# VHH binders against BTB/POZ and TAZ domain-containing protein 3 (BT3), part 20

Target 1, 364 residues: BTB/POZ and TAZ domain-containing protein 3 (BT3), of Arabidopsis thaliana (Mouse-ear cress) (q9syl0)
Amino acid sequence: MSSSTKNIPKPPPLPCITYQRFQSSTRKPSSLMRLVPKEALETWDKLFKEGSGADTYVETDNKSHFPAHSSVLAAASPVIATLLNQSRDKNGNTYLKIHGVPCEAVYMFIRFLYSSCYEEEEMKKFVLHLLVLSHCYSVPSLKRLCVEILDQGWINKENVIDVLQLARNCDVTRICFVCLSMVIKDFKSVSSTEGWKVMKRSNPLLEQELIEAVIESDSRKQERRRKLEEREVYLQLYEAMEALVHICREGCGTIGPRDKALKGSHTVCKFPACKGLEGALRHFLGCKSRASCSHCKRMWQLLQLHSCICDDSNSCKVSLCWNFKEKMKKLSKKEQSKWRLLVENIIRARNSLGPFSSRSSGLI
Key: E = the ipSAE of ESMFold2; O = the ipSAE of OpenDDE; V2 = 0.75 times the mean of E and O plus 0.25 times the DockQ between their complexes.

## First folded at step 6 (VHH; framework vhh_7xy4_2)

Design A6 (from f11e with S30D T50D Y100S; at its last look DockQ between E and O 0.00; V2 from the best seeds 0.00; counts 0 for: pae O 6.5 > 2, placed apart)
Fold by OpenDDE, look of step 6:
Structure A6 (fold): chain B 364 residues (1-364), chain A 120 residues (1-120)
Amino acid sequence: as target 1 above (364 residues)
Amino acid sequence: QLQLVESGGGLVQPGGSLRLSCAASGFTFDDYAMAWVRQPHGKGLEYIADISWSGGSTYYKDSVKGRFTISRDNAKNTLYLQMNSLKPEDTAMYYCAKSSRGLPYIFDYKGQGTQVTVSS
């Protein structure tokens, strides 16, 4: 019975969202305008402003009517083209109704469809409305411009929640991330804003999402901190062990092998932990209660740790190195594993220090 | 098997002298510092003196300094303690102790001891 290994098709490769870091070449929006002669832009702008030959109109909330050219609008937006066609009356007349946004924004929007002309201050004022319009009527060029403006410091603590909601609705991921980052960076201030209060009432799910994001961010930060602290401890242990070896082999300060003359106090020791360790060793040697003394316990641990790392325990000048090595062989597998892990962590911490990092560390 | 055998203890009058010996076996004698420790009756172990592996360096507790001399013969694997000007306070069991092979000097093994009694 030949078990036909059904070739389970390999799951399609996860789309490598190559986040091509679009290096936003700070190309000043002026650079795209460089490809179109100024005269051409002026001609289109004039056509819009004068309304000569208009065959349709745009209606706004204030019952304001702007004359427009159906062909121009339809060419600029496929959505508008469809809407115009749907609006066609028995006489062949068409109209476009844009409600829910200020008439000024509508005017700017329509102007942009003609010539891409705009006033910078007006764009800044109505950028959110224009973002919505560009999204709803599928005008990618305007949408990009709006996103650029929003990314250039337009967003603040007071409006960040509103902008976030709008960006989500308009599928502007970049602005969503910017807003989220702002919320995470200064949650206290943002959560006290009127925008937050309103959002909380209108969209409690979003509030929850934001809070969770903040919590997660904080948790990650805390974890990073913890890891850094842990690394520091391992480095200190490493330094202490180096100092221990140094003292035992060569001597340092007031303590060393008896058969070696202590190099006078004037030689700068390259081992930062030697001074502290010297004190610890002196304490250890003089302590009458070694079994109950926390300092002595630490020294024992250090000696044991050294034995775990030492490659030449037979010739080692550190006390009890060989003894501890032998003792380690008799420990339970679990205990051996713990020591192994500790050694690995210390070595890892050491190796993470580039060749040039001289750290001054104290005794743990 | 590591062995330290002390000898030379006994009864002596105040002001008298004794020489203790310790025969070492079962380890490389000249690789280790050696020490003498003593234990008075009812008291804990007291460190008295030590000597480096080569004999080039010695240390004495203040209480015995100038009176006691520690020495070693590496060829004979023997440690010595010359005790002069003995006092009643020196009455104790005396032990030869092997030190660890490095710093800090930890005495990890001692012999059976020899009794020294200073009494008038």
Scores: ipSAE 0.021, ipTM 0.351, lowest interface PAE 6.5, mean pLDDT 83
Fold by ESMFold2, look of step 6:
Structure A6 (fold): chain B 364 residues (1-364), chain A 120 residues (1-120)
Amino acid sequence: as target 1 above (364 residues)
Amino acid sequence: QLQLVESGGGLVQPGGSLRLSCAASGFTFDDYAMAWVRQPHGKGLEYIADISWSGGSTYYKDSVKGRFTISRDNAKNTLYLQMNSLKPEDTAMYYCAKSSRGLPYIFDYKGQGTQVTVSS
């Protein structure tokens, strides 16, 4: 039977130093990503498939042997380089044994080392095997490809916890983040899966870590929403305060005949809340039980706020400004600081709008 | 002591069914992906199917997909292979295999096996 001779092997072609940047034929090419000509990729793929000049053999469990080129394998993987150096026989032949993995996954792994060529459906079928092989043999380009496949809809609620544990074992931080995001997004569904139940029993520290991450995410979302609601309140107060000054200094054509001539001659009122506020001010001025009247509470607050920022004593046109300044002086220092902080927050919220933002209040 | 004990093999007619079981002991079963591997007479090992820690992800050799179902019961530390529509080509010694702890889907330990024979 075998009459092969030691004079037959040809030297392998020189390895391609840039082949980690190969564009495979499975991708739709664009001019921006044509780093390696298609003829070069096809040449290396053909060399792999034909095995011409091979000086090594890749052995699998099913007695399949793939002819291979030690220079290509060693250039692609420092781990394989070490293994080939350790596995030489007296005749100089080298063997790479990849056992415990389906033969098809080994074929795809070695083919990728040559040319980065792959069929997408087969790659998806073996993505977990290939991820582990890429980690085991230190092939970052294949690892990145497996990560991209996993990142594009391969992971679901049923397998996310298993994939997370795989990603941690293989040091693939992007997949760890993707899995964590899926757990956070749909914690109720993920926590009810068999994968979660298994992890709870076998790795309770990971369960605790994931639960803490969910809680932290909910806390940040709650705080962000609280701050947005608070900012909206401050902006409403600012707009009302500006409208109050407008009503007191200029009047508003919403109520009373004396204001219409001024508004009609130059500008439309830009304070849409003026009607309500002017009526509230008139009620406030006539109400005998202002301090206890629920209808006067907003006006009291607004007049107090205005008095906190107004520097003009007797010339101020805002009704009761002086009275509220005197009332402010009689408050405790603790109460005074609360009002000043509120004013600071209102001004800060207004200043955060910038010159190009807009609101529906008619105030910019 | 780590053990994988396969059972459920036997003689069956073409088109018949068998259910293989693999009892695992001596390790935390839930930490490992598991596989079924077969060895036809005079041939090397062939991976038939594997299954993730929880059963959420599976692999099947094309020749058995749709006919065989791998499953696991982590509460009983047991791996299963339901084999339907058996063919003479399925005749082999069937082994249960365990992955490496740090290298899941690299299966480096197998039991003693159970024989499946499909003939008239």
Scores: ipSAE 0.408, ipTM 0.827, lowest interface PAE 3.9, mean pLDDT 80
ESMFold2 (binder alone), look of step 6: mean pLDDT 86; pTM 0.875

Design A7 (from f11e with S30D Y100S Y105W; at its last look DockQ between E and O 0.19; V2 from the best seeds 0.00; counts 0 for: pae E 19.5 > 2, placed apart)
Fold by OpenDDE, look of step 6:
Structure A7 (fold): chain B 364 residues (1-364), chain A 120 residues (1-120)
Amino acid sequence: as target 1 above (364 residues)
Amino acid sequence: QLQLVESGGGLVQPGGSLRLSCAASGFTFDDYAMAWVRQPHGKGLEYIATISWSGGSTYYKDSVKGRFTISRDNAKNTLYLQMNSLKPEDTAMYYCAKSSRGLPWIFDYKGQGTQVTVSS
């Protein structure tokens, strides 16, 4: 009974969403305006300003009325289209009420719907209001513009908490991250702001979230630092061991191999740790209290470490290498494991050094 | 002293309705946009509806659109939230919130809240 392995067709490759890194060409927001003739923009801007043929109006909080064209507004925003339709009276008249934001912001908003024209200083002044309006009325182009403005240094320690809250509510993830980064970078200053105080009262959960983020960031930073320091220690140990081998095999400075006369060769030592190690060795050899001496203890550990790494202990010229290797065999499994781990860490650290990294490490 | 006092919460069956009220005092109620925010258990605060000072403009979260209606009576210094077609996902503590600095979705004060539980 020949089990016909039904060739289950391989599922089609997942479409490689080539996230073309849209290199956000820093195209100055002015570049998008380059695609539309200036005359066209002026025409639309004129239409808005003059209100000729207006069939609807926009009402603001100060009871100001802007004449508007329902067709233009409806085309620019599906939300506004719906609102206009809902506002239709028995006579067919429509209106749009935009309350709760400054009249100026509303004016800018409506103007933008016509021609995308704006004054830069006004945009900067009302960017948060316009962000809200763009979000509420589903105007993505304006929303993008607002986000760009906010990302260009508009946010500071005094307004960052407000901006963060607004960005969260408007689903602007980019600005949320910017704000969060600012809070983390300068928590002390930000937490002393009025914005923080207000937020703390109104939204204690957000405060907690931010504090946690700061703590986490600091923890990560500390951990990174710790790891770097640890790595450095391992590298130093490695260098020390190399120096030890050099001194024992070839001699360096005032210390030479047991079997060779120190040829005064003024050759520049290639091992940066030799100078320090020479001193340490000299101390070790002369110390009368080796058992209680911290320096001697360190040297002893280094020698032991060497023995763990040395592949040829029988021919090794490092003193006590063979002895330590034999001693290591008698250690508990736990102790052996510790030494193994140390060796692994040292080797890992060594291997992390690219072929060209000559580190001059002074043994302090 | 600024005070917002929510009421009207309770236990309701899925598909049921509730009307929340918020009595405001200690500030000029009609000068500020107001909002309802909610906090599900174990989750963060979320804006669900906002209303301008005049009541002329409203905003709703997509999840509550068509089901919830925010309104206000400035003469009574009261904010309302009519909640229809309630779902288990609507279970949360509901807070009345006073907007700050004339911006929607930024509030500087909220009440003690009223619990809404939607359960079969």
Scores: ipSAE 0.018, ipTM 0.465, lowest interface PAE 5.4, mean pLDDT 82
Fold by ESMFold2, look of step 6:
Structure A7 (fold): chain B 364 residues (1-364), chain A 120 residues (1-120)
Amino acid sequence: as target 1 above (364 residues)
Amino acid sequence: QLQLVESGGGLVQPGGSLRLSCAASGFTFDDYAMAWVRQPHGKGLEYIATISWSGGSTYYKDSVKGRFTISRDNAKNTLYLQMNSLKPEDTAMYYCAKSSRGLPWIFDYKGQGTQVTVSS
């Protein structure tokens, strides 16, 4: 039975950085701005280290313990306040029991409650334990610090699954997002780690969620790539049509209207498709069986496409433009819709180019 | 390399006792939480007991609480499971598992296992 007690004065509540939302003129500081004088923090850190006037203790694994001040602990954490009110040892002393984590992490956790002081290298070493402690004991300022440390390159392919599971249990959405992004970016490496294999055994629903997220991300990338390739085809068709009009109106290289003086094969031409089109058009003009020739098929299709886009009914110099416009009117509604959709897509692809695009063709 | 080697399994009558051992090598044993995991024939893995890096904190699945005791000797790099009042439903392959450092929920390696059979 205890025969004595000591009336120990309680220190005032510590100010906590988490209670002030400050934004400086420098919008991206390299570290958190401290709003409390350094001397005040050093005073509380000294009190923690010396233990003068302690009225409680913190018990860690291996039955070790160190002195503490109940008023400081209770002010820093509402959970600890409740636990201290419920605790009494055989001598009537209050205590705080923290087991299941390394004693170094407990020491750092309690020190932080006093003064927010920490050694950066040790904080990084125990960041996951401190995250759990800050969540379990409701210490938001420490939780934010742990999140900042994790976000600074602490997470790697070997530990990402462990961190993800812990972040989900601690409701740390930002870290969950970072971890998921890493899994998606390097699924092959991450899925071969021991952390993945352990998670597969203990939490198969999470494994399924992650696999589905990877598959969905790959599907979205493939669809985006497919659309870009499709757009490239449309732009090539537009360039071919521009070249066709240029050749038919003005002539280019060694081919053109009979009444135009050709400038030779050494002329500079701003229509990139002219050289490729020249051979096809030369064959088309000289072919005796154009209607059934497989080599002329592309020219027939290009002329048809031009006629769908061209709005110049009487003065168009492109051969057979009017004939193909009439042919279009005689197609089935289904075939007409297919050509109109193709034309629409080609024009949209062309109109989506900016004035500084590397694919900008000649003016109008 | 990293190894966990379980031993001490065998055949025992219902109500009997066994003590399992797990010899650890290839890592700093006292940096890690440890667990015992069992797998009944044709069933999935079942985590039954966990112990912190120092041995000061333990967790037990309800089905073994009061009958099984997990312990460790960090000087000998050895994990133990004392199994008392054994029942036929305790028949399984028993594995020793190593955590990530200080994360008792997450285990990233298990050993070869030792068979425990409880039958009349």
Scores: ipSAE 0.000, ipTM 0.113, lowest interface PAE 19.5, mean pLDDT 77
ESMFold2 (binder alone), look of step 6: mean pLDDT 87; pTM 0.881

Design A8 (from f11e with S30D S57I Y100S; at its last look DockQ between E and O 0.02; V2 from the best seeds 0.00; counts 0 for: pae O 3.1 > 2, SAP .727 > .668, placed apart)
Fold by ESMFold2, look of step 6:
Structure A8 (fold): chain B 364 residues (1-364), chain A 120 residues (1-120)
Amino acid sequence: as target 1 above (364 residues)
Amino acid sequence: QLQLVESGGGLVQPGGSLRLSCAASGFTFDDYAMAWVRQPHGKGLEYIATISWSGGITYYKDSVKGRFTISRDNAKNTLYLQMNSLKPEDTAMYYCAKSSRGLPYIFDYKGQGTQVTVSS
């Protein structure tokens, strides 16, 4: 059965592309979806387990040696290639020394180099050891697998700071981002952990970076909320102006021009602000101190605002529109600019509405 | 000077309990992951438990899971191993180990150890 020629192991399978995006699914992809046949992976896994034709070994702390193939190890890791070239035992054999790591993790690491085969439960158990090994020995495919596992619920509030510091040491940007997001999301809980206290002592620059990120995130959230509230005010003003024009031209509810038939207070109006504006207009019409009344102030402001937008001075049905246009001319340029800007903002907010928008009426 | 000093070993009956301690000095304890490693007579080193810098991440070898508990007190620079339901197979020299600073979870320094013997 054996020939007189040297037994050279089969070339190892290429790094498995099917592990680049580890997918969760109720149905597994068929073998036709894989770029590397399953039979090839099983062949290399068998070679690893049997060790036929091994020309080197992996030394671990447990006095055990894994027989290995130097060409397989060197092809899988440029760091291992260099180490094998520089290592000789007493008999002149090459070897790879992996000490200080549980032998089970070393077994999984070397097996992965051959075949990308692994047991999922064991991989989750040793994911941090394997991440460090993949970083130290420059095995990107294993590093990506470890990252996928960590990103699928492995990280929690109690361990996030420990994982973040490990991820920074291993240059794992994706896990750093995941950890940072968790810190921002629940800063109070995370900052009270032992992980935070230890980091504060050992790496105060990282603590400062995390605190600054939390503050920046809160500032952006507050600014977004402020702008939404401001937009709401502009839309309410626009709706009030529409209602004012409608009432002055056509009448609505119990108020309107003398020459229009009114339907009463129970009538539903297409202009959402009419019902609220009706009360303000009724007060305005009946107030004896209209010019100095604080309740009438909003009606005066609405009339002024309308006059800034209205382009129909001679035929405008809104009461006092012309008077407010003349009043606008007498304001300082600073005051005129404030009104002009307000009008622009109101129109901008109106133009940003979708066709399905609905809004409550109201003068503010 | 860097030192790890284990204590708390001794002779105990099967089913008994022991608590091991490891006093650390000469380095910043908080900067390192720690481990308990044992060596049965005539055998190699066996990593039985590890603990992250803060204690937020632990690992246990299957043979001790549920019976042993690793913990650390960073204020006292002390690592602990609570061993319950001891078996004769747990007889070994027990060492505490420190990770390297640049290579977390690679343990490159151990103390002199404390002997644990479980026999009737």
Scores: ipSAE 0.657, ipTM 0.888, lowest interface PAE 1.8, mean pLDDT 81
Fold by OpenDDE, look of step 6:
Formats: C-alpha cells, sequence, structure tokens
Structure A8 (fold): chain B 364 residues (1-364), chain A 120 residues (1-120)
C-alpha cells in the first residue's frame, strides 16, 4: 500500500512587503504645493473666504458660523458628506456642526478642505486639533501634514503626554514612538509636568504603561552595559594571557625566560598588558602570603586560565601550564564546565575584535 | 450640571446579551457625539463605540464590531449599547462618555460607569 505522499503545495511565499524605505526625501512640504498652479489655489481660497454661492454653513463653538459649499466639503471628506446628508432639513438645507475644538481650528480645517492653504504659525498653534479633525473626518493629506509638523520639533516636555494620548487615539504610530522615546529619555522632567499629573488622574493605566516602558528601557540599558563590561573583562584576560606568554617565552622588561638572558632589547613591546603583568608577576614571585593574597590569587587564576587555552602544554614555556592542565583533568565536571565556559567567552570576545583593533588595555 | 448615568450592567454568561443605557442631562445631548468607553480591570480606558450627534455615523473597535451596537435616542437624551455574544474579555467597567461633536476620541465627561461581568 504505497502511501502517496500528497505533495501539499508549499503555501505561496508571504508577499515580501519590501518596505521600500521611502527615503523621506526631506521634500519641504512646499514641494507638494508645487504641482498645483498658484492661481488655482488662490481661486479656491477666495471661494472659501468670500463664501460666494455657499449652500451650507459650518457651525462652531459659541454659535459662530461661516458659509460653505456642501459639494466641496463632501468631495473632500466622505465623513462630512455623510454628516451633511444627515443634517438635511425639509427644505433641503444642510449644515455642518463642529464643536469641541477652537473655532480657529475649525476655520483652518475647512479652509484646508478647499485649497489646502494654511498659515504656518496657525498650523503650529492648532496642530493637535487639526490632527484630530483630520483623523475623525478622514482627511489623510491634512493628517500627514500634522504628523510632519509634530515630528519637526513641536513636541516638548510639557506637551509630550498630551501629544502621546492624541497620537494614540488617532493611530499615529510614528508620533507615539517619538513621544515614548522622549518620556524614556527624560522621565524625571516629563513626570513632573502638569500633563503627567493630569494623565495620572485621568488615565492611571497609561501612567503604568509608561513607567513600565521606562523601567524596561533602563533594564535593557543596564544589561547592555553589563555585557559590554563583561566583554571588556574577557578581552583584558585575553591580553593578559598573551602578555604572559610573551613574558615567559621572550621576556619583557625585567622578567625573562628562565633559560635566556634578557637581552636589553629596547624594542617597544607590542603587548599592552605586559607592563601590568610584569608587576603582577613580580609580586607573585615575591609574595610571602600567596594563599591569602588577592593579587596572587588572580595570578594563579590567570595561569590556570592559560593552561585551559594552551594547545601545547608540554612545550609551553609558561610556568605551571602542564601542571594546571593536569589539575584541570581532576576537577569536577562542574568546575571543568565553568572553565570551559570562560574560555569560550574569552575566545568569543577576541573574535569580536576586528583584525585592526589594537586595544591598549592597562591591567590595573 | 452635566450628568451621565449608566445602567444595565450585570453578570452574564458567555454568549449572553446585555443592553446598557446612559441617561444624559445638563447639556444639549443632540449637539454632541457620544461614546462608550470601557476599562477592564487592570487595563486602560478604551473606546469601544462612538456615535455621531445624529446617530448616522458609528465607530466600533474591531474587538466589538459585529457584536455591539451603539445607538441613541435624542428625544430621550439616552445613549444605548446593545452587547451581544458577550465574551469573558468584555468584562469591564463601562462608561458613557460625552465626546466632542464628530470627534470620537475626545471626550470631556464620563459617567460613573456600570460593571459588566461575563463569566461562566
Amino acid sequence: as target 1 above (364 residues)
Amino acid sequence: QLQLVESGGGLVQPGGSLRLSCAASGFTFDDYAMAWVRQPHGKGLEYIATISWSGGITYYKDSVKGRFTISRDNAKNTLYLQMNSLKPEDTAMYYCAKSSRGLPYIFDYKGQGTQVTVSS
């Protein structure tokens, strides 16, 4: 009974969303306006400002009204189109009511729907309101503009919490990240702001989330630091071992091989750790309390470590290399494992150094 | 004084239904979008549904879409949330919120809330 392995066709490769890094060509927002003749923009802006032929009106807070054209508004926003239709009275009259934001922001918003014209200073002043309006009424072009403005240094310690909340509500991930980064970078200052205090009262869970993010960030930073420090230690150990071999084989400074006269070769030692190690060796040789001496203990460990790494212990000129290697064979499996791990870490650290990295490590 | 008073919460079995009501007073109800916001225990506030002043436009969170229906009776100054096919994940304090007109994510006032618990 020949089990016909039904060739289950491989699922089609997930479309590689080539995130083409849209190199955000820093195209100055002014470049998109370049495609529309200035006269056309002025015409539309004039139409808005003069209200000629207006068949509807926009109502804002404080019962402020200005005329508008239903066809223009409806064309610019499907949401507004729906609202206008719903507002239609028995006489066919329509209106758009936008409350809860400053009248100026509404005016700017509606103007933008006509001509995309705006005043830069006003945009900066009402950018958050316009972001919300653009989001709620589905005006992507304005939303993009608002996001760009916010990303250009508009956000500060005082407003970052407010901006974060709005960005979250408006699904602006980019700005959320910017804000979060700011909070993490300077949590102390941000947490002392009025915005934080208000947020804490109104949305304590957001506070918790932000605090957790800060803690996590700090933890990561600390871990990274720890790893770097650890790496450094391994590199230092490696250098020390190299120096040890150099001193024992060739001699350096005042210490030379047992079988060779120290030729005063004024040659600059290429091993940065030799100077420190020479001192350590000298101490080790002269110390009367080796068993209780921390320096001697370190030297002993270094010698042992060397023996673990040395491939030719029988011919090695490093003192006690062979002895330590034999001793290592008698250690518990657990201890052997520890030394193995240490050696691996040292080798890993070494290999992480590119061929050109001459580190001058001073063993203090 | 602006008041929002939620009612209709309670304990319900998974798959069950509840209808929440919110009685609004102290403001022109039909001038403002309204929203339901919920807060699960230990979680943040989330908008789950918003309705325009006229009731013609509704917004739903994806997690409740197709199960929840927001509606309003402007003559009665009342907001409703019909919740069907309730899940344990829907367990939360539910708040009625007064939003800015046409702005579902900005609210300036919320009620005291009504507890909804979905449990077997």
Scores: ipSAE 0.156, ipTM 0.663, lowest interface PAE 3.1, mean pLDDT 82
ESMFold2 (binder alone), look of step 6: mean pLDDT 86; pTM 0.874

